# Designs tried in a protein design chat: VHH binders against Profilin-1 (pfn-1). Part 147

Target 1, 132 residues: Profilin-1 (pfn-1), of Caenorhabditis elegans (q9xw16)
Amino acid sequence: MSGWNAYIDTMTAAAPSIKRCAIVGAADGSVWARTEADNVFKASEEELKTFVALFNDVTQVPAKGADIEGVHYVVPRTEESLIFGKKENTGFFAVKTKSAVLIAVYEGPNEVAAQVRKAVESMQTYLNNAGY
Key: E = the ipSAE of ESMFold2; O = the ipSAE of OpenDDE; V2 = 0.75 times the mean of E and O plus 0.25 times the DockQ between their complexes.

## First folded at step 20 (VHH)

Design vj19 (from vg83 with S100T; framework vhh_4orz_3; at its last look DockQ between E and O 0.80; V2 from the best seeds 0.74)
Fold by OpenDDE, look of step 20:
Structure vj19 (fold): chain B 132 residues (1-132), chain A 122 residues (1-122)
Amino acid sequence: as target 1 above (132 residues)
Amino acid sequence: EVQLVESGGGLVQAGGSLRLFCAASGFTFSDYSMAWLRQAPGKRREWVALISYAGDYDYADSVKDRFTISRDNAKNTVSLQMNSLKPEDTAIYFCAAFDTFDSGDTYDYDYWGQGTQVTVSS
């Protein structure tokens, strides 16, 4: 788990608008690493299990949205391994690797979203190349 | 030519109701998520409601349980039913469109209406 914390730090450093972040198992939503302290990622295991299952069919997600940390997000955009959610001045990017789901919750104007996506997709690429 | 045209605004007393409409043309409406935003004098534009192209929706906490967003893809319209209006709801209300399939990096609304004035008196 300590090794996965470094990847959390890398993503949050790459995109300052990220407020909370987690790396979870793609199969069961188990938490491998997450932001802690004042920016603790608070999603429950049951919620994460439901969330990672959304990647089984991303085309259906915009019809029902996604819940993270007890907050409902409208999902206006999905790709094969990406789910993007919006709520007021907040949102999230979730990307799937071979064995993990990376979740980044951000706060700011719409313009910050591109940087957040880049951060999580960069990590996605790195982990995929590493076999994860 | 792309157009978003808001209507339904006006003056209403506190506790009253209004229904805003936004008529869209010039683009494939069913491919867009639609939002309502508002801007009060001297304040930043704020998010009010969003409905995805597939029909899921959400609201700002300040309007939850009072406002209802809906869309009609056959008519290319999005609506905002506003009940139990308060003076603090006074603002120019804007309709905006977000392209679900846009591969761009802006993640911003692609089209905006001109806005419609809503004034709620005490």
Scores: ipSAE 0.824, ipTM 0.906, lowest interface PAE 0.5, mean pLDDT 94
Fold by ESMFold2, look of step 20:
Structure vj19 (fold): chain B 132 residues (1-132), chain A 122 residues (1-122)
Amino acid sequence: as target 1 above (132 residues)
Amino acid sequence: EVQLVESGGGLVQAGGSLRLFCAASGFTFSDYSMAWLRQAPGKRREWVALISYAGDYDYADSVKDRFTISRDNAKNTVSLQMNSLKPEDTAIYFCAAFDTFDSGDTYDYDYWGQGTQVTVSS
């Protein structure tokens, strides 16, 4: 369970509708951990740098949306440290901690989104309490 | 009381066009992201288009380049222009509202219209 990959496993176990996720550095989008093997989280360095910068002012994100893994998501809702995006029957939640951004890409109707949000926000709280 | 009322549905031949409207009342329309969804008989409801409260938008791949979503905050309306209609577009079309500032921590649509029938015949 040591290392950042254990946190990836914890989130995917808590919300099985999460298909891919990552923990990236909040300052530069560098990948600290991600889902690997058959369901690799594949976002470019440039895309992740742009993505984490959205947290500089989340109130401006709904006007532009967000791109991750080459997919454009409409962002109908943000909160202080949370961005939610939708595309068809898929979506993402992203949350910012002191040092990182957690990104979870899921499949399912909006009803599933609450479980995904809970999984990601629980990890956000844990990492913040640990100083990350 | 909150109300979403769809209009503009009907019967049209394949290749034709329709424009759907959704009139909103009972809430601050400019705070809401708006969507069109559709449901054909015996199928799951599917997302068609979404427009954020700030104007970004996107479409399901199956309707991209044929459908255009737009909103008018002065008239409290969202519309869906549907061009090059196909028989597979036949469905009940629903307008739905997604509160950007809702404190209830749900990420589902807060309000739904009753739907308007679109039937596309060959």
Scores: ipSAE 0.614, ipTM 0.829, lowest interface PAE 1.4, mean pLDDT 89
ESMFold2 (binder alone), look of step 20: mean pLDDT 83; pTM 0.830

Design vj20 (from vg83 with S103T T106E; framework vhh_4orz_3; at its last look DockQ between E and O 0.52; V2 from the best seeds 0.67)
Fold by OpenDDE, look of step 20:
Structure vj20 (fold): chain B 132 residues (1-132), chain A 122 residues (1-122)
Amino acid sequence: as target 1 above (132 residues)
Amino acid sequence: EVQLVESGGGLVQAGGSLRLFCAASGFTFSDYSMAWLRQAPGKRREWVALISYAGDYDYADSVKDRFTISRDNAKNTVSLQMNSLKPEDTAIYFCAAFDSFDTGDEYDYDYWGQGTQVTVSS
């Protein structure tokens, strides 16, 4: 297991409602780590390239939404380094670090969203402090 | 004073259509994402449709291809066109507004309407 896989484990442990997640390069969407096995993160490289590019102008994202793993999410809110997507009882949080994008797709009661956000933002802070 | 007022509900036969309206006032409507939710007797309130403040939208699988959500920022309204209605669509339909991360729960919405009854008979 790579060092990046450990960060995947940390996020999923912090928020059990996270079903799939990935750490990808902010510049090109290349996969550094992702959930595997029954919870494999399935986004293609092309899709991820498009996704990470959303952070170039987050203000435009709510108009068009975001696609992950072939699923379209409405994006009700963005911040400079955060994109939040929603689809029924599922959603995703994506946060950008200096060099990476963390994507967490979650499922469950709506209340779990706060915990998922906290998990990915905590990792964001950690990685930023580490220079990533 | 903030207000959301639903209208357009009523009794309709299966296969029929209704169009719900929600008129908003007292806040900057164009800054808010809007949602329709419904609650059937004895069931939990469920998400039906969502339209972002910027106009992107999505639907619950149970209503997809039958319902259409739209908004008119000039009139401060959000609408829900309901076609091919089924008895299981019977519920109180609520309009809600939110300007933050939406988790779909009542407490996550900034404003709520009083709801409008939709009854679909077989």
Scores: ipSAE 0.676, ipTM 0.844, lowest interface PAE 0.6, mean pLDDT 92
Fold by ESMFold2, look of step 20:
Structure vj20 (fold): chain B 132 residues (1-132), chain A 122 residues (1-122)
Amino acid sequence: as target 1 above (132 residues)
Amino acid sequence: EVQLVESGGGLVQAGGSLRLFCAASGFTFSDYSMAWLRQAPGKRREWVALISYAGDYDYADSVKDRFTISRDNAKNTVSLQMNSLKPEDTAIYFCAAFDSFDTGDEYDYDYWGQGTQVTVSS
């Protein structure tokens, strides 16, 4: 397993409501690591290229939403390096580091969202400090 | 003082229609994303529709193509047009507001209405 896959395991362990997640290159959406096996993160390369480009201007994202794994999410909030999307009892947090975008897709009501955000932002901070 | 007040609920026969309204006051409505949720007897509250402060929207798959969410920032209202109603749509419907510009790490609805009952008879 790659060294990047340990970061996937860290995020899913920190927030069990995360069902699928990935670390992708910020420039092109290339997959560095993702959940596998029974919970494969299934976004296509073309979809991920479009998705990471949302971070070029996060202020435009709430007007159009975001698509991941063929699912449309309404995006009610963004921050400088964070996009939050919602669809029914699922949602995602995506955060950008220097070189990567971390994507976590979770299931559960909104009260689980805080732990998901903490998991991805802790990893964001770690990767930024490590130069990624 | 923030208020969300739902109206338009009632009893309707299966196949019928209702339009729900939510009147908002006490906050800058245009900065909030607005949602409709519902709670049926014996079930958890579930997401029905969400409209972002900037205009994107979507629906739960179970109501897609039957329900339409819209907002009127000039009147501080959000509405839910409900067509082709089924008995399974019977629930208390709640309007909820999400502060799209909150800087904290809280990611739940900030304000809730009291709910309006929708009852769909077979």
Scores: ipSAE 0.755, ipTM 0.890, lowest interface PAE 0.8, mean pLDDT 92
ESMFold2 (binder alone), look of step 20: mean pLDDT 84; pTM 0.842

Design vj3 (from vg83 with L50Y; framework vhh_4orz_3; at its last look DockQ between E and O 0.12; V2 from the best seeds 0.00; counts 0 for: pae O 10.4 > 2, placed apart)
Fold by ESMFold2, look of step 20:
Structure vj3 (fold): chain B 132 residues (1-132), chain A 122 residues (1-122)
Amino acid sequence: as target 1 above (132 residues)
Amino acid sequence: EVQLVESGGGLVQAGGSLRLFCAASGFTFSDYSMAWLRQAPGKRREWVAYISYAGDYDYADSVKDRFTISRDNAKNTVSLQMNSLKPEDTAIYFCAAFDSFDSGDTYDYDYWGQGTQVTVSS
């Protein structure tokens, strides 16, 4: 798990609008790595278990939204391995790999969302190719 | 031609209520998530309320418990019930549409209305 923090740094460097992010286990939501210090990713174990289960059927997510760090996000769009959520001037992208879910919470106008998605999907591809 | 047309704005006393409507045409309304945003003089446009194509919704903290968003896919409308209005709610209110089934890399609203003025007097 000590090496997983480097992937957090890679995503936040690739998209500076990412303020908090985490890599969690796809089966149980256990935290493998997360942003720390002033921008600690603070989702609870129970919340993350519920969150990763959304990937069991992403087509149902827009009807109920998603909760991260005690914040409700409306989910206007999903793809098989991707969930996009919005709350005011913030949002998140979450993507699923073979073993993990990558979660990036960003701040900024909607125009920055494409950069955030690119950062998490690049990592998704890398981890999938590495067997994760 | 795509159109979003807001209505229901006007002048109202503080503590009063208004209901805004947004009528949509020229696209498959049920595939779009819908938002209300507002812009006060000299301020940036800010998010007020959002409703997904499938019915989940949320509000800006500043209007939570006072405003209610709803949609009617049969009439191609989204509405915003605004209760307990305050002078700080004075703004032009815009309806906006987000294509929930577009897989492109654009994440801004696809369509915008012209706006309707809401003025809340003390």
Scores: ipSAE 0.722, ipTM 0.883, lowest interface PAE 1.1, mean pLDDT 92
Fold by OpenDDE, look of step 20:
Structure vj3 (fold): chain B 132 residues (1-132), chain A 122 residues (1-122)
Amino acid sequence: as target 1 above (132 residues)
Amino acid sequence: EVQLVESGGGLVQAGGSLRLFCAASGFTFSDYSMAWLRQAPGKRREWVAYISYAGDYDYADSVKDRFTISRDNAKNTVSLQMNSLKPEDTAIYFCAAFDSFDSGDTYDYDYWGQGTQVTVSS
């Protein structure tokens, strides 16, 4: 699955405010690719398993929030294949494809959020069209 | 009281141009993304363009390279420059506002204008 690293690079290049990023299996939260080196995505397997399960019923997520890398985020709202969270000047966007969940954690002013969302949704569309 | 008021609509010949305006009041304009939608007779309302609070924008395929959306936060306005108009562009055009995290291509909008008629003759 070395090819998945290229998709990580594509998303991080599209949105410089993305600090960490991961592609995980939608069924079990297994890590397919992630940012490494100075910006290692640090979510545990147990945490990711719980996170991807949120997509089974997104309507309940705003009431309880979401945890990534040991950080709790407020979730203002959700869509069928989209969960996003906010904490001060940080946040995340997570989108679901046919077989994967793409997670991007960002840092910066509120204005950067739109660019991050565009990056992950573009990748979502690409992967869906490719059958993933 | 929240208010969105469209203007600039009218009758124009095919190949002509119009510029629509939407004036907003009653809410923090800079915190919202803005969109234009349109509804032709007997057809479903469709998304035309959006511009986010951060300045990102996108267009429906049917209007790309012909329409341009812009906003002025100092004046609380959003505009739609429509060039190379076609008869199939005939519709009531609506201005709408939505939360900064919302997607402009969805139909989940917080506020609506009353609409302005655009008619393109052949």
Scores: ipSAE 0.006, ipTM 0.261, lowest interface PAE 10.4, mean pLDDT 89
ESMFold2 (binder alone), look of step 20: mean pLDDT 84; pTM 0.846

Design vj4 (from vg83 with L50W; framework vhh_4orz_3; at its last look DockQ between E and O 0.02; V2 from the best seeds 0.00; counts 0 for: pae O 11.8 > 2, placed apart)
Fold by ESMFold2, look of step 20:
Structure vj4 (fold): chain B 132 residues (1-132), chain A 122 residues (1-122)
Amino acid sequence: as target 1 above (132 residues)
Amino acid sequence: EVQLVESGGGLVQAGGSLRLFCAASGFTFSDYSMAWLRQAPGKRREWVAWISYAGDYDYADSVKDRFTISRDNAKNTVSLQMNSLKPEDTAIYFCAAFDSFDSGDTYDYDYWGQGTQVTVSS
């Protein structure tokens, strides 16, 4: 019975273009919560371990991109605690907190991306303030 | 003045090839991720390919293994090699630039070319 699922609901409600998302441990990629049912976030444990390690040096990510849910995303932009990836009419934002990585996969043109980023960064701030 | 100028479009028979070029000026090209998009008559503009400022790339599934994007930072160009063309590839093709170092919440393309027509006949 995880209260972490409420944070999933908060992010998807804040940005309807988010179709799948997850909260995973920053050290090992272990899943703390994820979208389920019709929009299951389907990344494997090994994929998530590789994914969260990208935050060890975000400046190297644009050269190799990022894989999540078996999909390759080009990463045209990163910031110290943020990775933005794009594939066709979809993309993701991932942000790192002290203990976790928040991943949101969205659908829509670039114009919706700011809403998605705002949703994940609001949660990032909340979790960091709570010590996570 | 920023310019993106596409060239290399034209009429080609199905199964043929074209190479598009986009020449960039008026900004620091190596700081930008570049994309090709296309718009068929009466349809919405769709993404075709990306190449990041650091050289990673990807393609829309509809063109994967037929199109190749590349960039030349010494010449400030991005190109799109299009092989095995189909009538469905008929469109105006646009080059677009995305500021990879903008730290704001703007995620739209900053610059667009005027486009080059590609027409693939059956």
Scores: ipSAE 0.644, ipTM 0.839, lowest interface PAE 1.5, mean pLDDT 91
Fold by OpenDDE, look of step 20:
Structure vj4 (fold): chain B 132 residues (1-132), chain A 122 residues (1-122)
Amino acid sequence: as target 1 above (132 residues)
Amino acid sequence: EVQLVESGGGLVQAGGSLRLFCAASGFTFSDYSMAWLRQAPGKRREWVAWISYAGDYDYADSVKDRFTISRDNAKNTVSLQMNSLKPEDTAIYFCAAFDSFDSGDTYDYDYWGQGTQVTVSS
């Protein structure tokens, strides 16, 4: 198991509502690690390239939403290094580190969102402090 | 008042072991991820190990398989078991805490201890 796969495991263990998860390059959307087997993260290369580019100007994202794995999400608001979206009983959290974007797609009621956010942001903090 | 107090440091011969402790107070310990960092003389401070609020953990490559991080939420403590110590492990070891929901800024550690000296002789 690669080091990046271990970080996927850490996030999914911290938040059971996470169904799929990926770590991608912030510059080009290249996949460094992702959930596989029964919960394969299925975003295409072109989609991820477009997604990571959203962080270049997060202020415009709520107006147009965001697409992950062919699904369109409403983006209620953004922060400088945080984009999150909602669709019915599903959603995603995406956070940007110095060199990566962490994406977690979750399923469940709104109450589970806090735990998902905490998981990805904790990893964000760790990676940033580690220089990634 | 928030406090992180390290203990367990000292002088040990190469190949020996030490166990560091960090006692936390003044905040909800179970909501925070904890980390150990170290700074050797003339070098930049570097992370050594971290353990999340959920109990997941990871290590720097330089200490993997030699060091073990653990936490006790009932006692508000985090520990670092250091085995097979090497002279290059000599440093001041710091305990730190971080919570992503505290300020919205998740790039830095929120709380720091004063550090404890670890010296490994050849």
Scores: ipSAE 0.006, ipTM 0.216, lowest interface PAE 11.8, mean pLDDT 89
ESMFold2 (binder alone), look of step 20: mean pLDDT 83; pTM 0.833

Design vj5 (from vg83 with Y109W; framework vhh_4orz_3; at its last look DockQ between E and O 0.87; V2 from the best seeds 0.79)
Fold by ESMFold2, look of step 20:
Structure vj5 (fold): chain B 132 residues (1-132), chain A 122 residues (1-122)
Amino acid sequence: as target 1 above (132 residues)
Amino acid sequence: EVQLVESGGGLVQAGGSLRLFCAASGFTFSDYSMAWLRQAPGKRREWVALISYAGDYDYADSVKDRFTISRDNAKNTVSLQMNSLKPEDTAIYFCAAFDSFDSGDTYDWDYWGQGTQVTVSS
């Protein structure tokens, strides 16, 4: 449906523990691409508008956490353009580019988190260099 | 030297309550997010509750509304109030710490306690 779908495929191939991911507009949370088929990324537009606004000040996020796909995640760490959330045997990494937010939801033990972060940050770097 | 010491475990009848404590030393406690995990015999270690350094918290769905996590930065403790205990809650409970300001890329637990046994009888 869009050329953005290839970037979704690149991230999920780079870290097999990623189960769902999306690329959304940084200003309004509009969905540019998402995982589909059996593992559809199911966040609502209202939820995504709230989520991307967290990047306006990531230092406030650990006090309130983050909601994605109707799931609350505790956020134990953020960086200037990165939010990491945890819930049971799942978690997420989200990173901001110039125009977008990349969101990857993973399943597995915390040992897999480094691979997920690398996959998302590599795409962040690529999109930033491409002007997005 | 970093130390996490759990206490408060024991034998309790179903429907009863226990409070676990984790005493922390050797690091700046207020910079760490704290969690309780548990491991039942023959099972993998599972997440029970997490409280961020800034105060947000959540629970595994199986214990929600029965367990309460809290932290006391003045005493360097995290606690787990466990109410309405069930035999399924029987496990070794571990305290774990996550450095919320570490620049490393592990994104995994930095420190673990040795655990405290909780046994819930029918």
Scores: ipSAE 0.738, ipTM 0.885, lowest interface PAE 0.9, mean pLDDT 91
Fold by OpenDDE, look of step 20:
Structure vj5 (fold): chain B 132 residues (1-132), chain A 122 residues (1-122)
Amino acid sequence: as target 1 above (132 residues)
Amino acid sequence: EVQLVESGGGLVQAGGSLRLFCAASGFTFSDYSMAWLRQAPGKRREWVALISYAGDYDYADSVKDRFTISRDNAKNTVSLQMNSLKPEDTAIYFCAAFDSFDSGDTYDWDYWGQGTQVTVSS
């Protein structure tokens, strides 16, 4: 297991509502690590390339939404380095570090979102401090 | 005072149509994403449709291609056109607002209406 896989495990352990998770390159969407097996993160390289490009102008994202794993999410909230998507009882948080994008897809009511956000932002802070 | 007022509910036969309205006041409507949710007796409140403050939208799979959500920022209203209604659509329908920027660390809906009853008979 690579060092990046350990970060996937850390995020999923911190927020049980996270079903799938990935760490990808911010520049090109290349997959550095992802959940696998029964919870495999299934986004294609092309889709991820498009997704990470959303961070070039997050203010435009709520108008178009975001697609992950072939699923369209309405995006009701963005911040400079954060994109939040929602679909029924599912959603995602994506945060950008210096060189990576962390994506966590979760399942549950709105109440679980806070814990998911905390998990990915904690990892964001850690990686940023580490220079990534 | 923030207020969301739903209207348009009622009794309709299966296959019929209703149009729900939600009138909003007391907040900057254009800054909020809006949603319709519903709760049937003995069941958990469920997501029906969502439209972002910027106009993107989506539907629950159970209502897709039957329901249409729309908003009018000039009138501070959100609507739900419900076609081909089924008995399983019977529920209290709620209008909800979610602030895109000022909701703090919570991602729950900020405001709710009183709801409007929709009953679909066989």
Scores: ipSAE 0.796, ipTM 0.891, lowest interface PAE 0.5, mean pLDDT 92
ESMFold2 (binder alone), look of step 20: mean pLDDT 79; pTM 0.792

Design vj6 (from vg83 with Y109F; framework vhh_4orz_3; at its last look DockQ between E and O 0.86; V2 from the best seeds 0.78)
Fold by OpenDDE, look of step 20:
Structure vj6 (fold): chain B 132 residues (1-132), chain A 122 residues (1-122)
Amino acid sequence: as target 1 above (132 residues)
Amino acid sequence: EVQLVESGGGLVQAGGSLRLFCAASGFTFSDYSMAWLRQAPGKRREWVALISYAGDYDYADSVKDRFTISRDNAKNTVSLQMNSLKPEDTAIYFCAAFDSFDSGDTYDFDYWGQGTQVTVSS
């Protein structure tokens, strides 16, 4: 698990607007790494299990939204391996790798979303190339 | 020609109600998520409500349980029912459209209306 913390640090460093972040198992939502201390990622295992299952059919997600850390997000956009949620001045990007889901919750104006997406997709590419 | 035209604003007493409408034209309405935002004098424009192109919705905490957003794809309209209005709800209310697929790498609203004034007196 300690090795996965480095990837959390990489994503948060790449996008300062990311407030909380987690890497979880794509199959069961088990937490591999997450931000802690003042920016602890607080999603429960049950919630994460439900969340990662959204990737089974991303086309249905905009109709029902997504819940993270007990917060409901409207999902305006999905792609095959990406779910984007929005709530007021916050949002999240979630991307799926071969074996993991990366979740980044951010705060800021809409313009920061591009940087957050880039950060998580860069990590997605890296992990996929590494076989994860 | 893309247009978003807001209506329904006006002066109302605290505790009163208004219903805002936004009529959209010039684009495929059903492909867009729609939002209401507001800007009070001297304040930053803030998020009020959002409804996805697929019908899921959410509200700012400040308006939750008082405001209701809805859309009618057959009429190309989005509405905001505002109940139990407060003086702090006074603002120009804007309708905005967000394309779920054609916005490139940007995640901002593509189109805006001119806004409609809502004034709530104490």
Scores: ipSAE 0.811, ipTM 0.898, lowest interface PAE 0.5, mean pLDDT 92
Fold by ESMFold2, look of step 20:
Structure vj6 (fold): chain B 132 residues (1-132), chain A 122 residues (1-122)
Amino acid sequence: as target 1 above (132 residues)
Amino acid sequence: EVQLVESGGGLVQAGGSLRLFCAASGFTFSDYSMAWLRQAPGKRREWVALISYAGDYDYADSVKDRFTISRDNAKNTVSLQMNSLKPEDTAIYFCAAFDSFDSGDTYDFDYWGQGTQVTVSS
């Protein structure tokens, strides 16, 4: 888990609009790595357990939204392994790998979202190919 | 041809109410999440309210408890009830649509209305 911090750095470097991100276990929401210091990703273990369970059926998520870090996000779009949420000028992308969920919280106009998605999906592909 | 047409704007005294409507045509309305945004003079456009295609919703903190978004999929409309209006609510209000299923989407609003002016006088 101590080697996971490099993946956090890779995603935040690839998409500077990412303000906080984490890699958490897909089964239980346990934190494998996260942004720290002044940009601490601050979701509780209970919140993350609920959050990762959304991937059991992403088609149900737009009806109720998603909560992360105590913020409610309206979820206007999901795909089988991806959840996108919006709150004002912020949003998140979350993607599921074999073993993990990658969560990136960003700030900016909607135009930055494609860069954020690309950053998390590139990491999703890498981790899946590595068996995670 | 896709259209979003806003109506219901106007001049109102502070403390008053207005109801905005957005009539949608040219797409499967029930597949789209819908939003109201506003742009005040000299400011960037800001998010006011969003309602997902499946009915979840939220508001900008500045309008929470005063504004209500709703949608009617049978009539292809989204509306914004605005109560307790303040001069700082003065802006052009835009209806916008977000395609929830289009894989080519850039995660931006696909369609915009022309906007309707709301002016709140002291």
Scores: ipSAE 0.694, ipTM 0.859, lowest interface PAE 1.1, mean pLDDT 90
ESMFold2 (binder alone), look of step 20: mean pLDDT 84; pTM 0.840

